# VH-VL binders against q8ixk2r445to577, part 292

Target 1, 133 residues: q8ixk2r445to577
Amino acid sequence: FFGMLQNKGLTDYCFDYNPPDENQIVGHQVILYLCHGMGQNQFFEYTSQKEIRYNTHQPEGCIAVEAGMDTLIMHLCEETAPENQKFILQEDGSLFHEQSKKCVQAARKESSDSFVPLLRDCTNSDHQKWFFK
Below, E stands for the ipSAE of ESMFold2; O stands for the ipSAE of OpenDDE; V2 stands for 0.75 times the mean of E and O plus 0.25 times the DockQ between their complexes.

## First folded at step 14 (VH-VL)

Design w13 (framework fv_axatilimab)
Fold by ESMFold2-Fast, scan of step 14:
Structure w13 (fold): chain C 133 residues (1-133), chain A 120 residues (1-120), chain B 107 residues (1-107)
Amino acid sequence: as target 1 above (133 residues)
Amino acid sequence: EVTLKESGPALVKPTQTLTLTCTFSGFSLSTHGVGVGWIRQPPGKALEWLANIYWRDHKYYNPSLKNRLTISKDTSKNQVVLTMTNMDPVDTATYYCARIPYGDYYFDYWGQGTMVTVSS
Amino acid sequence: DIQMTQSPSSLSASVGDRVTITCLASQDISDFLAWYQQKPGKAPKLLIYDASNLESGVPSRFSGSGSGTDYTLTISSLQPEDFATYYCQQNDNRPLTFGGGTKVEIK
């Protein structure tokens, strides 16, 4: 599956990654932003290794969550996907992060109009349901 | 600066179709993330959500009323229209339209409401 | 559908009182909750969004708290203009659902 990864609960918001330095694609937080429909910084691929890949730049980036953290950050992809980069996209739209046993949820940044994907305990929330468009 | 105003018939007979128009100013449905919803309130009862429409024409309906509801927009006229078929006396309520600021499902500015009575 | 239960359905209070209204969701709504104030014959007004964020222009005596399934609206010192019906609304799952309302009446 590939395309813009959109949230069911937060209408017309997509996974978005816009690194501040085009030559350094890793280390920054993935955000949610209004879907523009043009691919680019909102284009992601879901792979057979359960990775969410950002392939707009080379080398390719893969979304990861570091141990003890709840934010999604961009790392370099590996030949064999490490556990912290594996997400199970379930039939109901949940993105389950196997290593932490938590689900990806759309969430507001502290007292702002900005949104980010975060790991939270799994619920039946529409804000934890994702689909490719 | 943001204003919304509902218009439509005050009286509707059972089995007829209700058409309500929300005319607004101070914002546009061409703005990314913005939406308009419809909510109703029977006399002395709680609020009930009916339908939302967003920029790029995303539409959502209350499943309990989905077969009866249609929401549409005319961005050039700053209008949102709700139609509800097969009206019944239990549908007597004040109908509100309200703005949704950025893809969230809460309503930050509301119209004054229009009372619709369903009676023979 | 997520059911929102408000307690109490009504209360009587005096100016200067601390008022608390609770809202219970039938499932975890991840802080996606808003509070509205409605005066007789008027449209609702947004007070709080995302459980605890105060809407611009709303007096600081209003506050929201809670998480998971259990949320509270607090008015720290009730003013004459605060006599109204208050509604909670979850925006976590469609259909959007409102609580039954809490009427705050003069004692």
Scores: ipSAE 0.533, ipTM 0.856, lowest interface PAE 2.1, mean pLDDT 89

Design w14 (framework fv_axatilimab)
Fold by ESMFold2-Fast, scan of step 14:
Structure w14 (fold): chain C 133 residues (1-133), chain A 120 residues (1-120), chain B 107 residues (1-107)
Amino acid sequence: as target 1 above (133 residues)
Amino acid sequence: EVTLKESGPALVKPTQTLTLTCTFSGFSLSTHGVGVGWIRQPPGKALEWLANIYWRDHKYYNPSLKNRLTISKDTSKNQVVLTMTNMDPVDTATYYCARIPYGDYYFDYWGQGTMVTVSS
Amino acid sequence: DIQMTQSPSSLSASVGDRVTITCLASQDISDFLAWYQQKPGKAPKLLIYDASNLESGVPSRFSGSGSGTDYTLTISSLQPEDFATYYCQQQDNRPLTFGGGTKVEIK
């Protein structure tokens, strides 16, 4: 699968990665932002290794969650995907992080209009349902 | 200041179509992530969600009423219109329109409501 | 559809009392719950969204808590202007659903 990774629970919000410096593309948090429909910083690929890959910039990035953390951070991709970079996109739209046994959920950053994907206990919430468009 | 106001007929006969207009100020439906929804409340009863419309014209309807409801917007006039067909006495209620912030599913500012009675 | 059950359906309390209203969802709603206050003859007013975020302008005596399926609205020191019916609403799945309401009478 590939395209804009959109949340079912938030109307018109997509995975978004726009690093502040194009020469330093890793180490920053993935955010959710209003879908613009043009790919670019909102274009992701779900790979056969269960990675969510970002290849708009070089070197290619893969979304990972550090041990004990709940935020999704862009890391360098590896030839063999490590466990912290593996997400199972299930038939119901949930995005299951194998290493932590948690699901990716759209969440408000504090009391603001800013949104981010975070790991949370798996539920049947629309905010934990994702699809490529 | 954000304000919303509902308008429409106070009395509707059974089988007729109800058309309600929500006129608002202090925000625009051309703003990313913003929406307007309709909620009704029969006398002495709980609130019931009817329909939402968002920026980019995304529309959502309560499935139990979907075949009777149409929601539309006129962004240039700051208006949202709800149409409900085949009115019945059980549809007697106060109808509210309300703003939805940031593509979410809650209502932060509400109109005053308009009472619609369905009677012969 | 997600069913929202509020308890109690009504209560009476004295000014200064701590009041707790509960809201139960038929499935886990991942903290996506709002609380509204409705005074007689008036439109609802948003108090809380995302279970615990207090809306601007709402008095600090109002607070929301809970997770999963179980949520509470607390009024720490009831005031005369708090006479109203309170509704919870799940923000998680369409169709959006409201609780049956809790009527608070000031004695």
Scores: ipSAE 0.605, ipTM 0.871, lowest interface PAE 1.7, mean pLDDT 90

Design w15 (framework fv_axatilimab)
Fold by ESMFold2-Fast, scan of step 14:
Structure w15 (fold): chain C 133 residues (1-133), chain A 120 residues (1-120), chain B 107 residues (1-107)
Amino acid sequence: as target 1 above (133 residues)
Amino acid sequence: EVTLKESGPALVKPTQTLTLTCTFSGFSLSTHGVGVGWIRQPPGKALEWLANIYWRDHKYYNPSLKNRLTISKDTSKNQVVLTMTNMDPVDTATYYCARVPYGDYYFDYWGQGTMVTVSS
Amino acid sequence: DIQMTQSPSSLSASVGDRVTITCLASQDISDFLAWYQQKPGKAPKLLIYDASNLESGVPSRFSGSGSGTDYTLTISSLQPEDFATYYCQQHDNRPLTFGGGTKVEIK
């Protein structure tokens, strides 16, 4: 799959990556933002290696979760996907992070109107259901 | 400031269709992520969610009532309209419209409510 | 549908008391819980969203806590204007569902 990765629970919120420096695409947190339908910073590809690739910049970035953390950050893609970059998109829409055994959930960033994807224990929450649009 | 106000008939006969209008100010449904929902409360009972509509015309309905409900908006008039078909005395309630912030599902500002009685 | 059960359905309290109201969800709602206050004849007013975030303008004596299926609204020192009915609402899954309400009455 490829396109805008949208949340079922939050109406019209998509995975979004807007690095502050266009020449450095790694190390920053993936956020959720209102879907604009234009691709760009909201265009992702789900690969056969179970990666979520950011296709707007080169070199391509791959979403990862560092050990002990719950935030999704952009890393450089590797020839062989490391375990911390592997997500299983299941038939029910859950996005399962293999290394941590947790699911990606839409969550509010602090007490604000900003949202981010975070790892949480897997539930049947609509906020843990994702689809490409 | 944000305000919402419901309007519609106070009395509806069984089998008739109810039409309620929510008129609001202080925000627009052209604003990304914002929505408006309808909630009802029978006298002395708990709140029951009916339907939500959002800025890009996304619509969601309570499945138990979905075949009876239609929600629509007129962004230029700052209005949201709910219709409910085949009214029954058990639908007697105070009907509220309320704002939904940024694609979420809680309600941060509520209208005063309008009482609808369904009787012969 | 997620069923929300509030306890108690009513309680009697005096000004200055610490009041706790509980809300139990029939499944894990991942902290997506809101609390509302409703005074007689008036519309509900949002107090708390996402289980613990206090809405702007709400007094600090109100607080929310909990996780998973079990959530609590606490009023640390009850004031005369706090006598009202309180409702919880899960905002995790559609259809949205509310608790049955807890009426806080004068003792």
Scores: ipSAE 0.625, ipTM 0.879, lowest interface PAE 1.7, mean pLDDT 90

Design w16 (framework fv_axatilimab; at its last look DockQ between E and O 0.77; V2 from the best seeds 0.80)
Fold by ESMFold2, look of step 15:
Structure w16 (fold): chain C 133 residues (1-133), chain A 120 residues (1-120), chain B 107 residues (1-107)
Amino acid sequence: as target 1 above (133 residues)
Amino acid sequence: EVTLKESGPALVKPTQTLTLTCTFSGFSLSTHGVGVGWIRQPPGKALEWLANIYWRDHKYYNPSLKNRLTISKDTSKNQVVLTMTNMDPVDTATYYCARTPYGDYYFDYWGQGTMVTVSS
Amino acid sequence: DIQMTQSPSSLSASVGDRVTITCLASQDISDFLAWYQQKPGKAPKLLIYDASNLESGVPSRFSGSGSGTDYTLTISSLQPEDFATYYCQQHDNRPLTFGGGTKVEIK
């Protein structure tokens, strides 16, 4: 799939990646932002290797979760997807991170008005359901 | 600042269609991230969610009532309209409209409510 | 559908008392729980969202806690204006569902 990766429970919120510049695309956190489809910040590809690629930039970035962490950060994609970059988008819309055995949830960043995708124990929450537009 | 107000008939006969209008100010359904929902409360009883509509026209209905409910909006008039068909005395309740922020499902601002009685 | 079981259904307390109200969800709702206060003849008012986030303008004596299926609303020092019915609401899944309410009567 290719497009905007939307959350079910936060209507019209999408994965968004807005690094300061192209020389700093690695190591920054993926956020959630209102879906708009403008520019290149909200377009991702879900690949046959179960990667979520930020492929509007070269070299392409792949979303990863580092061991013991719950945040989704941008790494460089590799020829064979590392385990920490593999997400299973299931038929029910859940986005499962195999290595950690957790699901991606739309979460409020602390007590702010900002939202981020985070790994959480898997539930049937609408906030853990995702689809491409 | 943010206000919502329900309007519609106080009395409806069984089998008739109820049409309720929510007129709001202090926000717009042309702005990202907000929606308006309808919730009802029978006298002395708990709240029951009916429907939500969001700025890009996403609509969600309580499935127990979905055959009877229609929600729509007129963004230029800051209005949301709920239509409920085949009214029955059990539908007697106070009907509220309320705002939901962030595309989420909780309600941060509520109208005063309008009492609708369904009786012959 | 997620069933929300609220307890107690009613309680009486004195001004200054600590009051706790429990809300149990039939499944894990991932902290997506709101609390509302409703005074007689008035619309509900949002107190808390996301289980523990206090809405702007709500007095700090109100707090929310819990996780998974078990959530509580606490009023640390009950005031005369806190006479009301309190409702929890899961905002985790559609359809949205409310608890049955807890009527707080001030002795």
Scores: ipSAE 0.706, ipTM 0.900, lowest interface PAE 1.4, mean pLDDT 91
Fold by ESMFold2-Fast, scan of step 14:
Structure w16 (fold): chain C 133 residues (1-133), chain A 120 residues (1-120), chain B 107 residues (1-107)
Amino acid sequence: as target 1 above (133 residues)
Amino acid sequence: EVTLKESGPALVKPTQTLTLTCTFSGFSLSTHGVGVGWIRQPPGKALEWLANIYWRDHKYYNPSLKNRLTISKDTSKNQVVLTMTNMDPVDTATYYCARTPYGDYYFDYWGQGTMVTVSS
Amino acid sequence: DIQMTQSPSSLSASVGDRVTITCLASQDISDFLAWYQQKPGKAPKLLIYDASNLESGVPSRFSGSGSGTDYTLTISSLQPEDFATYYCQQHDNRPLTFGGGTKVEIK
């Protein structure tokens, strides 16, 4: 699958990655933002290795979660996907991070109207359901 | 200052179509993440959600009533319109419109409500 | 659809009392729970969203807590203007659903 990765629980919010410096594509948090339909910073690929790849810039980035953390951050993709970069997209739309046994959930960021994807205990919440468009 | 106000008929006959208009100020439905919903409350009973509309014309309906409901907006007039077909006495209620912020589904500002009575 | 059950349906209290209202969801709603206050003849007013976030302008005596399926609204010291009906609403799944309401009456 490829396209804009949208949240079922929010109206028209997509995975979004726009690093402040194009020379530093790694280490920043993935956010959720208004779906604009133009691809670019909202265009992701779900691979057979269970990666969520950001192929808009070179070098290519892969979404990862560090052990003990709940934020999704951008790392460099590797030839063989490490466990912290693997997400299982289930038939019900849940995005399961096998290494942590948690699911990706849309959550409000403290100081703004901004949203971010975070790891949370798996529930049947619409805010934990995702689809490509 | 955010304000919303409902308008429409106070009396409706069974089988008729109800049309309600929500006129608002202090925000725009062209703004990212903003929506307007309709909620009703029969006398002495709990609140029931009917429909929401958001910027870029995203629409959502209560599945129990979806075949009877149409929600639309006129962004230039700051208005949202709800149409409900085949009115029945059980639809007697106070109808509210309310703003929902940031693509979410809680309501931060409400209109005063308009009472609609359905009887012969 | 997610069912929201409020308890109690009514309670009697005096000014200065600590009041607790509970809301039970039929499934885990991941903290997406709002609380509203409604005075007779008036529209509801938002108090709390995301289970515990106090809406701007709402007095600090109001607080929300809970997680999963079980949520609580607390008024730490009831004031005369707080006599009203309170509603919870889950904003996790469509269709949106409200609790049956809790009427806080003068003792």
Scores: ipSAE 0.692, ipTM 0.888, lowest interface PAE 1.2, mean pLDDT 90
Fold by OpenDDE, look of step 15:
Structure w16 (fold): chain C 133 residues (1-133), chain A 120 residues (1-120), chain B 107 residues (1-107)
Amino acid sequence: as target 1 above (133 residues)
Amino acid sequence: EVTLKESGPALVKPTQTLTLTCTFSGFSLSTHGVGVGWIRQPPGKALEWLANIYWRDHKYYNPSLKNRLTISKDTSKNQVVLTMTNMDPVDTATYYCARTPYGDYYFDYWGQGTMVTVSS
Amino acid sequence: DIQMTQSPSSLSASVGDRVTITCLASQDISDFLAWYQQKPGKAPKLLIYDASNLESGVPSRFSGSGSGTDYTLTISSLQPEDFATYYCQQHDNRPLTFGGGTKVEIK
């Protein structure tokens, strides 16, 4: 699966990654933004290694969850996907992080109009359901 | 200042089609995250969501009424229109249009509502 | 569809009282719950969204709490202008659904 990774619970919000420096693509947080399909900021790939790859740059970036964190951070992809980069996109649309055993949920930043994907306890919330478009 | 105002007929006959217009100001449906929805409330009863429309013309309907509802927007006029076919006395209610922020589904600004009575 | 059940349907209280209204969702709505206040002949007014976020301009005596399926609206000290009907609404998924309402009346 590849393309824009869109949330079901929100209207027209997609995974978005826009690092401040295109030459330094790791270490920044993945956010949610309007699904616009322009540029490379919203193009992701779900691989057979259960990675969510940011495949528009070299070296390739893979979404990871760092220890003790609930945010999605861009790391470099590895030949063998590390445990903190493994996600299961389930048939019902839930995006499950294997290591934390939590689900990726569209969440609002504190009293703002911005949203980010965060790890939360898995529920049947549409905010935890995602699909490629 | 954000304002919304509903307009349309106060009386509709059974089987006829209701057309309501929401005219708003203080915001634009061209703005990211902005939506407008319709909610109705029968006299003395609870609120019922009808439909939403968003800045990119995404439309959502209450499935229980989906086959009867059509929502559309005219961004240049700051208007949202709701049509509801095959009206019945049970559809008698105050109809509200309201704004939804940030691609979400709660309503932060409401019109005053317009009472629609369905009667022969 | 997600059913929202409010309790009580009505209550009587006095100025200064602490008032609590409960909303029960038929499934976990992950804190995506809004509260509205409606006075007779008026449109609903947003009080709280995301279960506990106070809308701008709403008095601090209003607060929302809860998680999962159980949520509560609290008025710490009821004021004369607070006598109204209150509604909860889940904003997790479509169709959007409201509670049956709670009428707060003067004792």
Scores: ipSAE 0.906, ipTM 0.955, lowest interface PAE 0.5, mean pLDDT 96
ESMFold2 (binder alone), look of step 15: mean pLDDT 93; pTM 0.951

Design w17 (framework fv_axatilimab)
Fold by ESMFold2-Fast, scan of step 14:
Structure w17 (fold): chain C 133 residues (1-133), chain A 120 residues (1-120), chain B 107 residues (1-107)
Amino acid sequence: as target 1 above (133 residues)
Amino acid sequence: EVTLKESGPALVKPTQTLTLTCTFSGFSLSTHGVGVGWIRQPPGKALEWLANIYWRDHKYYNPSLKNRLTISKDTSKNQVVLTMTNMDPVDTATYYCARMPYGDYYFDYWGQGTMVTVSS
Amino acid sequence: DIQMTQSPSSLSASVGDRVTITCLASQDISDFLAWYQQKPGKAPKLLIYDASNLESGVPSRFSGSGSGTDYTLTISSLQPEDFATYYCQQHDNRPLTFGGGTKVEIK
């Protein structure tokens, strides 16, 4: 799968990665933003190793969650995907993070109109359902 | 200042079609992330969601109403129209339109409501 | 559909009282809960969204808490203008659903 990774629970919000410095593509948080249909910052690839890759810049970035954390951060991709970079996109649309056994959920950032993907206990919430468009 | 106002008939006969118009100011449905929804409230009862429309014509309907509902917008007129077919006395209610911000599904500004009575 | 159950359906309170209203969802709604205040003959007014975020202009005596399936609206010191019916609404899944309402009446 590849394309814009869109949330079922929000109307027209997509995974978005727009680092402030293009020379440092890793270390920043993945956000959710209104889908613009242009690809680029919102274009991701879901791989056979269960990675979510950001291929707009080189080296390629892979979304990861550090142990004990709930935010999705861009890391460098590895030849063999480490457990913290593995997300199972399930038939029901849930995005299951193998290492933590939690699901990716759209969440509002601190009383703002800004949204971010976070790890939460798995539920049947529409905000935990994702699809490539 | 955001305002919304409902308009339509106060009386509808059983089996007829209800058409309600929401006219608003202080925002536009051409703005990304904004939507307008319809909610009704029978006398002395709880609120019930009916339908939503967002920018780019994303439309959502309450499935319990069996395709009786149609929602549309005219962005240039700042209007949203709800049509409900085959009216029944149990559909007697105050009908509200309300704004939804940021692609989300809560309602931050509400119209005053318009009472619709379904009776012969 | 997600069912929203409010308790109590009504309560009597005096000015200055701490009032607590509970909302139970039939499944985990991941904090996507709003609270509305409705005075007789008027449209609802948004108080809280995402379980705990106060809408601009709402007095600080109103607060929301909870997670998962269990949510609470608290009025820390009831004022005369707070006698109204309160509704919760889940904004997690379509169809959107509201609680049955809690009427806060003068004691």
Scores: ipSAE 0.621, ipTM 0.874, lowest interface PAE 1.6, mean pLDDT 90

Design w18 (framework fv_axatilimab)
Fold by ESMFold2-Fast, scan of step 14:
Structure w18 (fold): chain C 133 residues (1-133), chain A 120 residues (1-120), chain B 107 residues (1-107)
Amino acid sequence: as target 1 above (133 residues)
Amino acid sequence: EVTLKESGPALVKPTQTLTLTCTFSGFSLSTHGVGVGWIRQPPGKALEWLANIYWRDHKYYNPSLKNRLTISKDTSKNQVVLTMTNMDPVDTATYYCARIRYGDYYFDYWGQGTMVTVSS
Amino acid sequence: DIQMTQSPSSLSASVGDRVTITCLASQDISDFLAWYQQKPGKAPKLLIYDASNLESGVPSRFSGSGSGTDYTLTISSLQPEDFATYYCQQHDNRPLTFGGGTKVEIK
């Protein structure tokens, strides 16, 4: 699958990665932002290795979660996907991070109007359901 | 200042269609992340969600009432309209419209409500 | 549909009392719970969203807690203006559902 990765619970919010400068693709947190429908910073690919890839710029970025952390950050993609970069997109729309046994959830950033995807205990929440559009 | 106000008939006969208008100020439904929902409350009963509409015409309906409900907006007039068909005495309630912020499902500002009585 | 059960359905308390209202969801709602205050003849007013975030302008005596299926609204020191019915609402899944309400009567 590929396209804009959209949340079922937050109306019209998409995975979004907008690095602070065009020469630095990795190291920053993935956010959720209003879907603009133009691809670009909201265009992601779900690969056969269970990666969520950001291919708009080179080198290719892959979303990762460090052990014990809950935030999704952009790392460099590797020839063989490491465990911290593997997300299982299930039939019900959940994104299961197997290494942590947690699911990706749309979450508010500290009572602000800013949203981010975070790892949380898996539930049947609409905020944990994702689809490509 | 955010304000919402419901308007419509106070009395509806069984089988008729109810049309309610929510007129608001202090925000725009052209603003990304903003929505307006409708909630009703029969006398002495709990709140019941009916429908939501968001900035890009995303619409959601309570499935138990979906075949009876239509929600629409007129962004230039700052209005949201709800229609409900085949009214019955059990639909007697105070009907509220309320604002939704940031694409979410909770309501931060509410109108005063309009009482609709369904009787012959 | 997610069923929201509030307890108690009503209570009487004195000014200065600590009041606790409970809301139970029929499934895990991942902290997506809001609390509303409704005074007689008035529209509901948002108090809390995402289980524990206090809405701007709401007095600090109101607090929300809980996770999973079990949530509470606490009023640390009841004031005369707190005479009202309180409703919880899950904002996790459509259809949106509300609790049955808890009526707080000041003695």
Scores: ipSAE 0.594, ipTM 0.872, lowest interface PAE 1.8, mean pLDDT 90

Design w19 (framework fv_axatilimab)
Fold by ESMFold2-Fast, scan of step 14:
Structure w19 (fold): chain C 133 residues (1-133), chain A 120 residues (1-120), chain B 107 residues (1-107)
Amino acid sequence: as target 1 above (133 residues)
Amino acid sequence: EVTLKESGPALVKPTQTLTLTCTFSGFSLSTHGVGVGWIRQPPGKALEWLANIYWRDHKYYNPSLKNRLTISKDTSKNQVVLTMTNMDPVDTATYYCARIAYGDYYFDYWGQGTMVTVSS
Amino acid sequence: DIQMTQSPSSLSASVGDRVTITCLASQDISDFLAWYQQKPGKAPKLLIYDASNLESGVPSRFSGSGSGTDYTLTISSLQPEDFATYYCQQHDNRPLTFGGGTKVEIK
């Protein structure tokens, strides 16, 4: 699968990666933003290794969650996907993070009208259901 | 200065089709992230969600009423229309339209409501 | 469908009292809960969204708390204008569902 990774609960919100500095493509948080339909910073690929890859910039990035954290951060992709970069896209649309045993949920950034994907305990929430478009 | 106002018939006979119009100002359904929903409230009872429509024409309906409901929008007129078929006395309620915040599922501004009575 | 059970169905309180209203969801709704105030003969007004975020323009005496399945709306010091029915709504899953309401009577 590839395309814009969209949330079922937040109508027409997509995974979005737009780092402040193009010379430092990794280390920043993935956000959610209104789907613009142009690919670019909202274009992701789900791989057979269960990675969510960002290929708009070089070098290629892979979404990861660092130990003890709940935010999705852009890391460099590895030849063999490490556990912290593996997300199982399940039949019900849940995006299960292997290492933490938690699910990716759309959430409001505290005290703002901005949204981010975060790791949370797995529930049957529409905000934890994702699909490519 | 967001305002919404419902309009439609006050009396409907059983088996007839109800058509309600929501006219709004202070926002547009051409704006990304915006939607409008319909909610009803029978006299003395709780609120019940009916349907939502969003800026890109995404439509969602309460499954218990899905076969009876149609929601549509006319962005140029700042209007959303709800149609409900086969009206029954149990459908007697005040019908509200309300703005949906940021593509989410909660309602930040509501119309005044319009009372619809279904007489047998 | 997610069932929202609200309690109590009604209460009477004096101006200045602290009032608490509870809302129970039949499943974990991940903090996606809104609270509305409805005065007699009027449309509902949004007070709180995402369980604890106060809507702009809503008095600070209103607050929301809770997580998982259990949520609470608190009014720290009742005012005469707070006479109303309060509704919770889960905004986690479609179909959207509301609690049965809690009528707060101020004498």
Scores: ipSAE 0.597, ipTM 0.871, lowest interface PAE 1.8, mean pLDDT 90

